# VH-VL binders against Putative ATP-dependent RNA helicase TDRD12 (TDRD12), part 2

Target 1, 87 residues: Putative ATP-dependent RNA helicase TDRD12 (TDRD12), of Bombyx mori (Silk moth) (q1xg89r1618to1704)
Amino acid sequence: LSKPKICWSQNKNTVKLKILIAGIEDYKLKIEDRAVAFSANHCDVEYGFKLELYGVVDVNKSRHSNKGQYVLVTMTKLMCRNWLALT

## First folded at step 7 (VH-VL; from C2 with heavy chain S102D)

Design D1
Fold by ESMFold2, fold request of step 11:
Structure D1 (fold): chain C 87 residues (1-87), chain A 121 residues (1-121), chain B 107 residues (1-107)
Amino acid sequence: as target 1 above (87 residues)
Amino acid sequence: QVQLVQSGAEVKKPGASVKVSCKAFGYTFTGYYMHWVRQAPGQGLEWVGWINPNSGYTKYAQKFQGRVTMTRDTSISTAYMELSRLRSDDTAVYYCARWDEDWDFGAFDIWGQGTMVTVSS
Amino acid sequence: DIQMTQSPSSVSASVGDRVTIACRASQDISSYLNWYQQRPGKAPQLLIYAASSLQSGVPSRFSGSGSGTDFTLTINSLQPEDFATYYCQQYDSFPYTFGGGTKLEIK
């Protein structure tokens, strides 16, 4: 499985993850309390990864969408504080 | 000055093709996706597709798949949209628009002046 | 595709009035909504991005608010140059989609 480029940012309340695949048609994304998993077939390339997160997120207040140039994952932190790292 | 300058108005017969150009000034052409949006007379805005000017990679709205081709020439900072097998309901103003994004917030911040394409018998 | 519904489709107002235009998304789009102004015979121009942030050079009489599915553009103290058509646009989920527009006319 190919690992897409990713980047991330945060504030005290949220962690945002960009999955840098432009023009993706379909993908699977699973957000769990302390993990996020991604997979997709795009232009005959199979992509996938799983990350164990540094902190705990509220799955019910987390979301994802295809923003065209990338997939955006927005995860709401359970504890309002900055993480030291993504994982 | 950052601007997009489009080619002039076109009058076409049904079944013909049209190619509209969009020349970029005052910014790095390959640094921003270019989109095409059209507007039928008296109607709203409709997204047609985009091109990554750096790679040439394109994505089109399903409605236009098979009839539209977007290209670019990076040496003259120009994007092109060609629409084939024209029908009367393709009569519209066609805009190019730059998509500018600051991390996750983006917008069409610069628009061309528009190119009127009239398809009439 | 996300459907964007604007209301009203048309509004008549006088110079100096306060006008509010609504935009509703068919699903949660967070704050990924833009507003554009289109004067007659001109290309659209970016007015508001990220639901509430003013584009550079836009007068402070314009403001945007909302998140999720319900969004509002407000124009305080209308000026003659504000008579135009206003479009909302979502970019939470590709393909990007526009509202049907709200035409603001001089009463």
Scores: ipSAE 0.664, ipTM 0.909, lowest interface PAE 1.5, mean pLDDT 93
Fold by ESMFold2, look of step 7:
Structure D1 (fold): chain C 87 residues (1-87), chain A 121 residues (1-121), chain B 107 residues (1-107)
Amino acid sequence: as target 1 above (87 residues)
Amino acid sequence: QVQLVQSGAEVKKPGASVKVSCKAFGYTFTGYYMHWVRQAPGQGLEWVGWINPNSGYTKYAQKFQGRVTMTRDTSISTAYMELSRLRSDDTAVYYCARWDEDWDFGAFDIWGQGTMVTVSS
Amino acid sequence: DIQMTQSPSSVSASVGDRVTIACRASQDISSYLNWYQQRPGKAPQLLIYAASSLQSGVPSRFSGSGSGTDFTLTINSLQPEDFATYYCQQYDSFPYTFGGGTKLEIK
């Protein structure tokens, strides 16, 4: 599977992940306590990845949306402190 | 000064095509997505589509899929929108607008002056 | 597609009035909402981005608030140049969509 380019940012409460695929129409995204999985078929390329996260997130307070230029994943941290890395 | 300058008004018959241009000044043309938004007389704003001027990649609203083509010429910093098989309900002002985005917050910060396209028999 | 509903469709007000315009999204859009002003015969102009951040050069009598599904644009001490149509626009989910507009008229 091709791994799309990603970037991320955080504050003490939140981790935001950009999945840099422009114009995607459908995708699957699964947020688990300590993992995020993504898959999509876009322009006949199968994309996918699974990340094991540095910290624990609150699945019920996490969301994602297709922003057009990228998919944005917004995850609420279970513990309100900065992570040293994404994974 | 940053600005977008569009081509002049057009009058067309049903079934014809129209191509509107949008020339960018005062910024790096390929650094921002260009969108097209239209407004029928007395009505609200309707998103038509966007083009990445760097790659030429486009995405259109479903309503216009198959009738709209967006292109650009990076050598003259100009974006184009062509709408084919025109109908009377395509009569509208067509705007180009630059999408400026900080990390996850964006907006249409610069708009062209608009191009009136009138479709009548 | 996310439907954006503005109310009222029009409002008549006097110079000096405080005016509030509402915008409601058909689903949670967080703070991914912009406000534009359109004067007659002119292109729209950005007023507020990220629901509440004032664009550079916009008078401080304009303010935005809200998150989730319910948003407001407020104009304090209305001025003659504020008589225009106002649009909200969401960009949480593609495709981007606009509210139907609120026309602000002078009494």
Scores: ipSAE 0.685, ipTM 0.912, lowest interface PAE 1.4, mean pLDDT 93
Fold by ESMFold2, fold request of step 11:
Structure D1 (fold): chain C 87 residues (1-87), chain A 121 residues (1-121), chain B 107 residues (1-107)
Amino acid sequence: as target 1 above (87 residues)
Amino acid sequence: QVQLVQSGAEVKKPGASVKVSCKAFGYTFTGYYMHWVRQAPGQGLEWVGWINPNSGYTKYAQKFQGRVTMTRDTSISTAYMELSRLRSDDTAVYYCARWDEDWDFGAFDIWGQGTMVTVSS
Amino acid sequence: DIQMTQSPSSVSASVGDRVTIACRASQDISSYLNWYQQRPGKAPQLLIYAASSLQSGVPSRFSGSGSGTDFTLTINSLQPEDFATYYCQQYDSFPYTFGGGTKLEIK
């Protein structure tokens, strides 16, 4: 599986992850307490990854969407603290 | 000085095609996605598609997929939209617009002046 | 596709009035909503991005609010130059879509 380029940012309440695949038509994304998994088939390339996150997220307050230039994942932290790293 | 300048008005017959140009000034053309949005007389705004000027990759709204082609020439900082098999309901002002994005927030911050395309017998 | 519903479709108001324009998304779009102003015969112009952030050079009498599905644009102390049509636009989910517009007529 090919791993797409990923960028991320945070504040004390949220972690945002950009999955840098432009023009994607369909994808699967699963957010767990301490993991996020992604898969997609785009332009005959099969993409996928699973990240074990640095901290714990509130799955019910987390979301994702296809913003055109990338897929955006917004994860609400369970504890309002800055993470030292994404994973 | 940042601006988008479009080609002049066009009058076409049904079945013809039209190619509208959009020249960028005052910014790095390849650093921003270019979109096309149209507006029929007296109507609202309708998204047509986008092009990544760096890669040339495009995506179109479904209703235009078989009839629109977006291209660019990076050497002259110019984007193009060609619409084929024109119908009378393609009569509209066609705008190019720059998508300016700051991490996850974006907007159409610069618009061309618009190109009126009239499709009539 | 996310449907964006604006209300009212038109409004007539006097200079100095406060005008509120609503925009509703068919699903949660977080704060990924922009407002544009289009004066007659002109291209649209960015007014507000990220639901509530004023674009550079936009007068402070304009404000935006909302998150999720319900958004408002407010014009405090309406001026003659505010005669225009206003459009909301979502960019949470591709494809990007616009509201149908609200035409503001000054009495």
Scores: ipSAE 0.725, ipTM 0.915, lowest interface PAE 1.3, mean pLDDT 93
Fold by OpenDDE, fold request of step 11:
Structure D1 (fold): chain C 87 residues (1-87), chain A 121 residues (1-121), chain B 107 residues (1-107)
Amino acid sequence: as target 1 above (87 residues)
Amino acid sequence: QVQLVQSGAEVKKPGASVKVSCKAFGYTFTGYYMHWVRQAPGQGLEWVGWINPNSGYTKYAQKFQGRVTMTRDTSISTAYMELSRLRSDDTAVYYCARWDEDWDFGAFDIWGQGTMVTVSS
Amino acid sequence: DIQMTQSPSSVSASVGDRVTIACRASQDISSYLNWYQQRPGKAPQLLIYAASSLQSGVPSRFSGSGSGTDFTLTINSLQPEDFATYYCQQYDSFPYTFGGGTKLEIK
């Protein structure tokens, strides 16, 4: 599997991921308490990753969507503090 | 002064092709996705597609797949939209629009003045 | 695709009035909503982004509110130049879609 380029940002309450696959159509994404998994096929390339998160997130308050230029993952932190790293 | 300047009005016959240009001024052309949006007379706004001016990669609305081609010339900061096999319901004002985004927002912040394309027999 | 429904399709008002325009999404789009103004014969112009953020240069009489599925554009103390058509636009999910528009006319 190829790992797509990932960018991330955060504030006290949320961590956001941009999965940079422009023009992506179908994908699978699963957010867990302390992990996020992604898989997709785009232009005959298989992409995938599973990240163990630095902190715990509230799965029910987290979401993801296809922005066309990338997939945005917005996760709500259980603890309202900055993470030292994504993983 | 950031602005987008489009080519002039076009009158075409059904079955013909039209190519509209959009020249960018006052900003780094390759730094922003360029979108195209059209508006039929008296109607709303319809998204057509986007191009990444840096890579040339494009994404079109399914409705226009096979008929629309978006290109760019980075040397003159110009984007192009070509629509082929024109029909009467393609009559509309076509806009190019710059998409600005960050982690917390995205918007069409700069629009061209629009290009009227009339398709009539 | 996400459907955006604006109401009303048209509204008549007078200078100085308070006007509200509604926009509803077919699914939860969080705050990923923009508002545009289009004067007759002109291109659309960005008014509000991220549901409630005022674009630079836009008068403070314009404001946006809402999240999830229901959004509102409010114009306080309507001015002559505000008579135009207004559009909401979602960018939560590809492809981006616009509302049908609301035409604000002079009463």
Scores: ipSAE 0.892, ipTM 0.960, lowest interface PAE 0.5, mean pLDDT 97
Fold by OpenDDE, look of step 7:
Structure D1 (fold): chain C 87 residues (1-87), chain A 121 residues (1-121), chain B 107 residues (1-107)
Amino acid sequence: as target 1 above (87 residues)
Amino acid sequence: QVQLVQSGAEVKKPGASVKVSCKAFGYTFTGYYMHWVRQAPGQGLEWVGWINPNSGYTKYAQKFQGRVTMTRDTSISTAYMELSRLRSDDTAVYYCARWDEDWDFGAFDIWGQGTMVTVSS
Amino acid sequence: DIQMTQSPSSVSASVGDRVTIACRASQDISSYLNWYQQRPGKAPQLLIYAASSLQSGVPSRFSGSGSGTDFTLTINSLQPEDFATYYCQQYDSFPYTFGGGTKLEIK
């Protein structure tokens, strides 16, 4: 599997990921308490990753969507503090 | 100033092709996705597709797959949209629009003045 | 695709009036909604982004509110130059889609 380029940003309450696969159509994404998994096929390339997160997130308050130019993953932190790293 | 300037009105016959240009001024052309949106007379706005001016990668609405081609010339900060096999229902004003986005927002903040394309026998 | 429904399709009002335009999404789009103004014969112009943020240069009489599926554009004290067609646009999910528009006409 190829690992797509990932960018991330955060504030006190939220961590956001941009999975940079422009033009992607279908993908699988699973947000867990302390992990996020992704898989997709795009232009005959298999992409995938599973990240163990630095902190715990509220799965029910988290979401993801295809923005066309990337997939945006928005995760709500259980603890309202900045993470030292994504993983 | 930041602006997009499009080519002039076109009149085409069914089956022909049209190529509209959109020149960018006042900003880094390759730094923003360029979208195309069209509007038939008296109708709403319909998304056509986008191009990444940096890479040249494109994404088109399914409706236009196989009939639309978006390109760019970075040396002159110009985007192009070509629509082939024209039919009467392609008659519309075609807009290029810059998409500006960050982590918390996204919007078409700059629009071209539009190019009227008329397809008639 | 996400469907955007605007209401009303047209509205008549007078200068000085308060006008509210509604936009409904077929699914939860959070705050990923923009509003555009299009004057006759002109290109659309961005008014509001992220549901409630006023675009630079836009008069403060314009405001946006809402989240999830229901959104509103409000124009306080309508001015002559405000008579135009207004569109909402979602960017929660690709492809981005527009509402059908609301034409604001002089009463």
Scores: ipSAE 0.876, ipTM 0.954, lowest interface PAE 0.5, mean pLDDT 96
Fold by OpenDDE, fold request of step 11:
Structure D1 (fold): chain C 87 residues (1-87), chain A 121 residues (1-121), chain B 107 residues (1-107)
Amino acid sequence: as target 1 above (87 residues)
Amino acid sequence: QVQLVQSGAEVKKPGASVKVSCKAFGYTFTGYYMHWVRQAPGQGLEWVGWINPNSGYTKYAQKFQGRVTMTRDTSISTAYMELSRLRSDDTAVYYCARWDEDWDFGAFDIWGQGTMVTVSS
Amino acid sequence: DIQMTQSPSSVSASVGDRVTIACRASQDISSYLNWYQQRPGKAPQLLIYAASSLQSGVPSRFSGSGSGTDFTLTINSLQPEDFATYYCQQYDSFPYTFGGGTKLEIK
């Protein structure tokens, strides 16, 4: 299982992830209170990861979508504070 | 000045191929995805595909898969779109467009002037 | 694919008028919506990005609003150069899709 390149950014209310698999079509992604899991097959490579998040997120206010150039994961923080790290 | 300059109008027969060029000025060519969008006469805008000029990776709309090929020459900051097996409904103005994005936005902020491709018997 | 529906398809107005154009998405696209202006015989140009952010160089009489599924482009005090076709475009989900366009004509 190969881990894709991941970039992240944040503000006080939101954490955003870019899963950098350009041209990806199908993937599975699950957002939990303190975790995010991803899996996909692209160009005969199996990608996947499960990250334990630094803080707690509101699953119901979080979302993800395929931007074509990457998958964007937008997670709403339960507490309005900057995280010291993603994990 | 940031701009995209495309090649001139083309007239082709059905079954032929056309290759349109798009030269970038005023910015780092490899730093932005280049998209292609077409517009049939009197119609709306239709996304064709994109190329990552840095890697050469491409993604095409399903409608054009197998007929379109996007390439680039980084030495002259030029992107190319080739469409083969042309048919009458491929008649359109073809635009190259730079995609600018950050964490909070994405948009086609720079467009070429367009290239009219006419497919007629 | 996400369908974008613009209304009206055409509208007539006079210089100085206030004009509003609507764009509806078939599903929630958050604020991932752009507006473009296309003058006759010209390429589209970006007006608004991220639903409500004014592109640099665009007159302040243009504004965008909305989120989720319903969006609006507003032109205050219409100018002669504003008579053109306007398109909304979503980039929430691949593939990117455009609205059918709204042609703003002089009354």
Scores: ipSAE 0.886, ipTM 0.959, lowest interface PAE 0.5, mean pLDDT 97

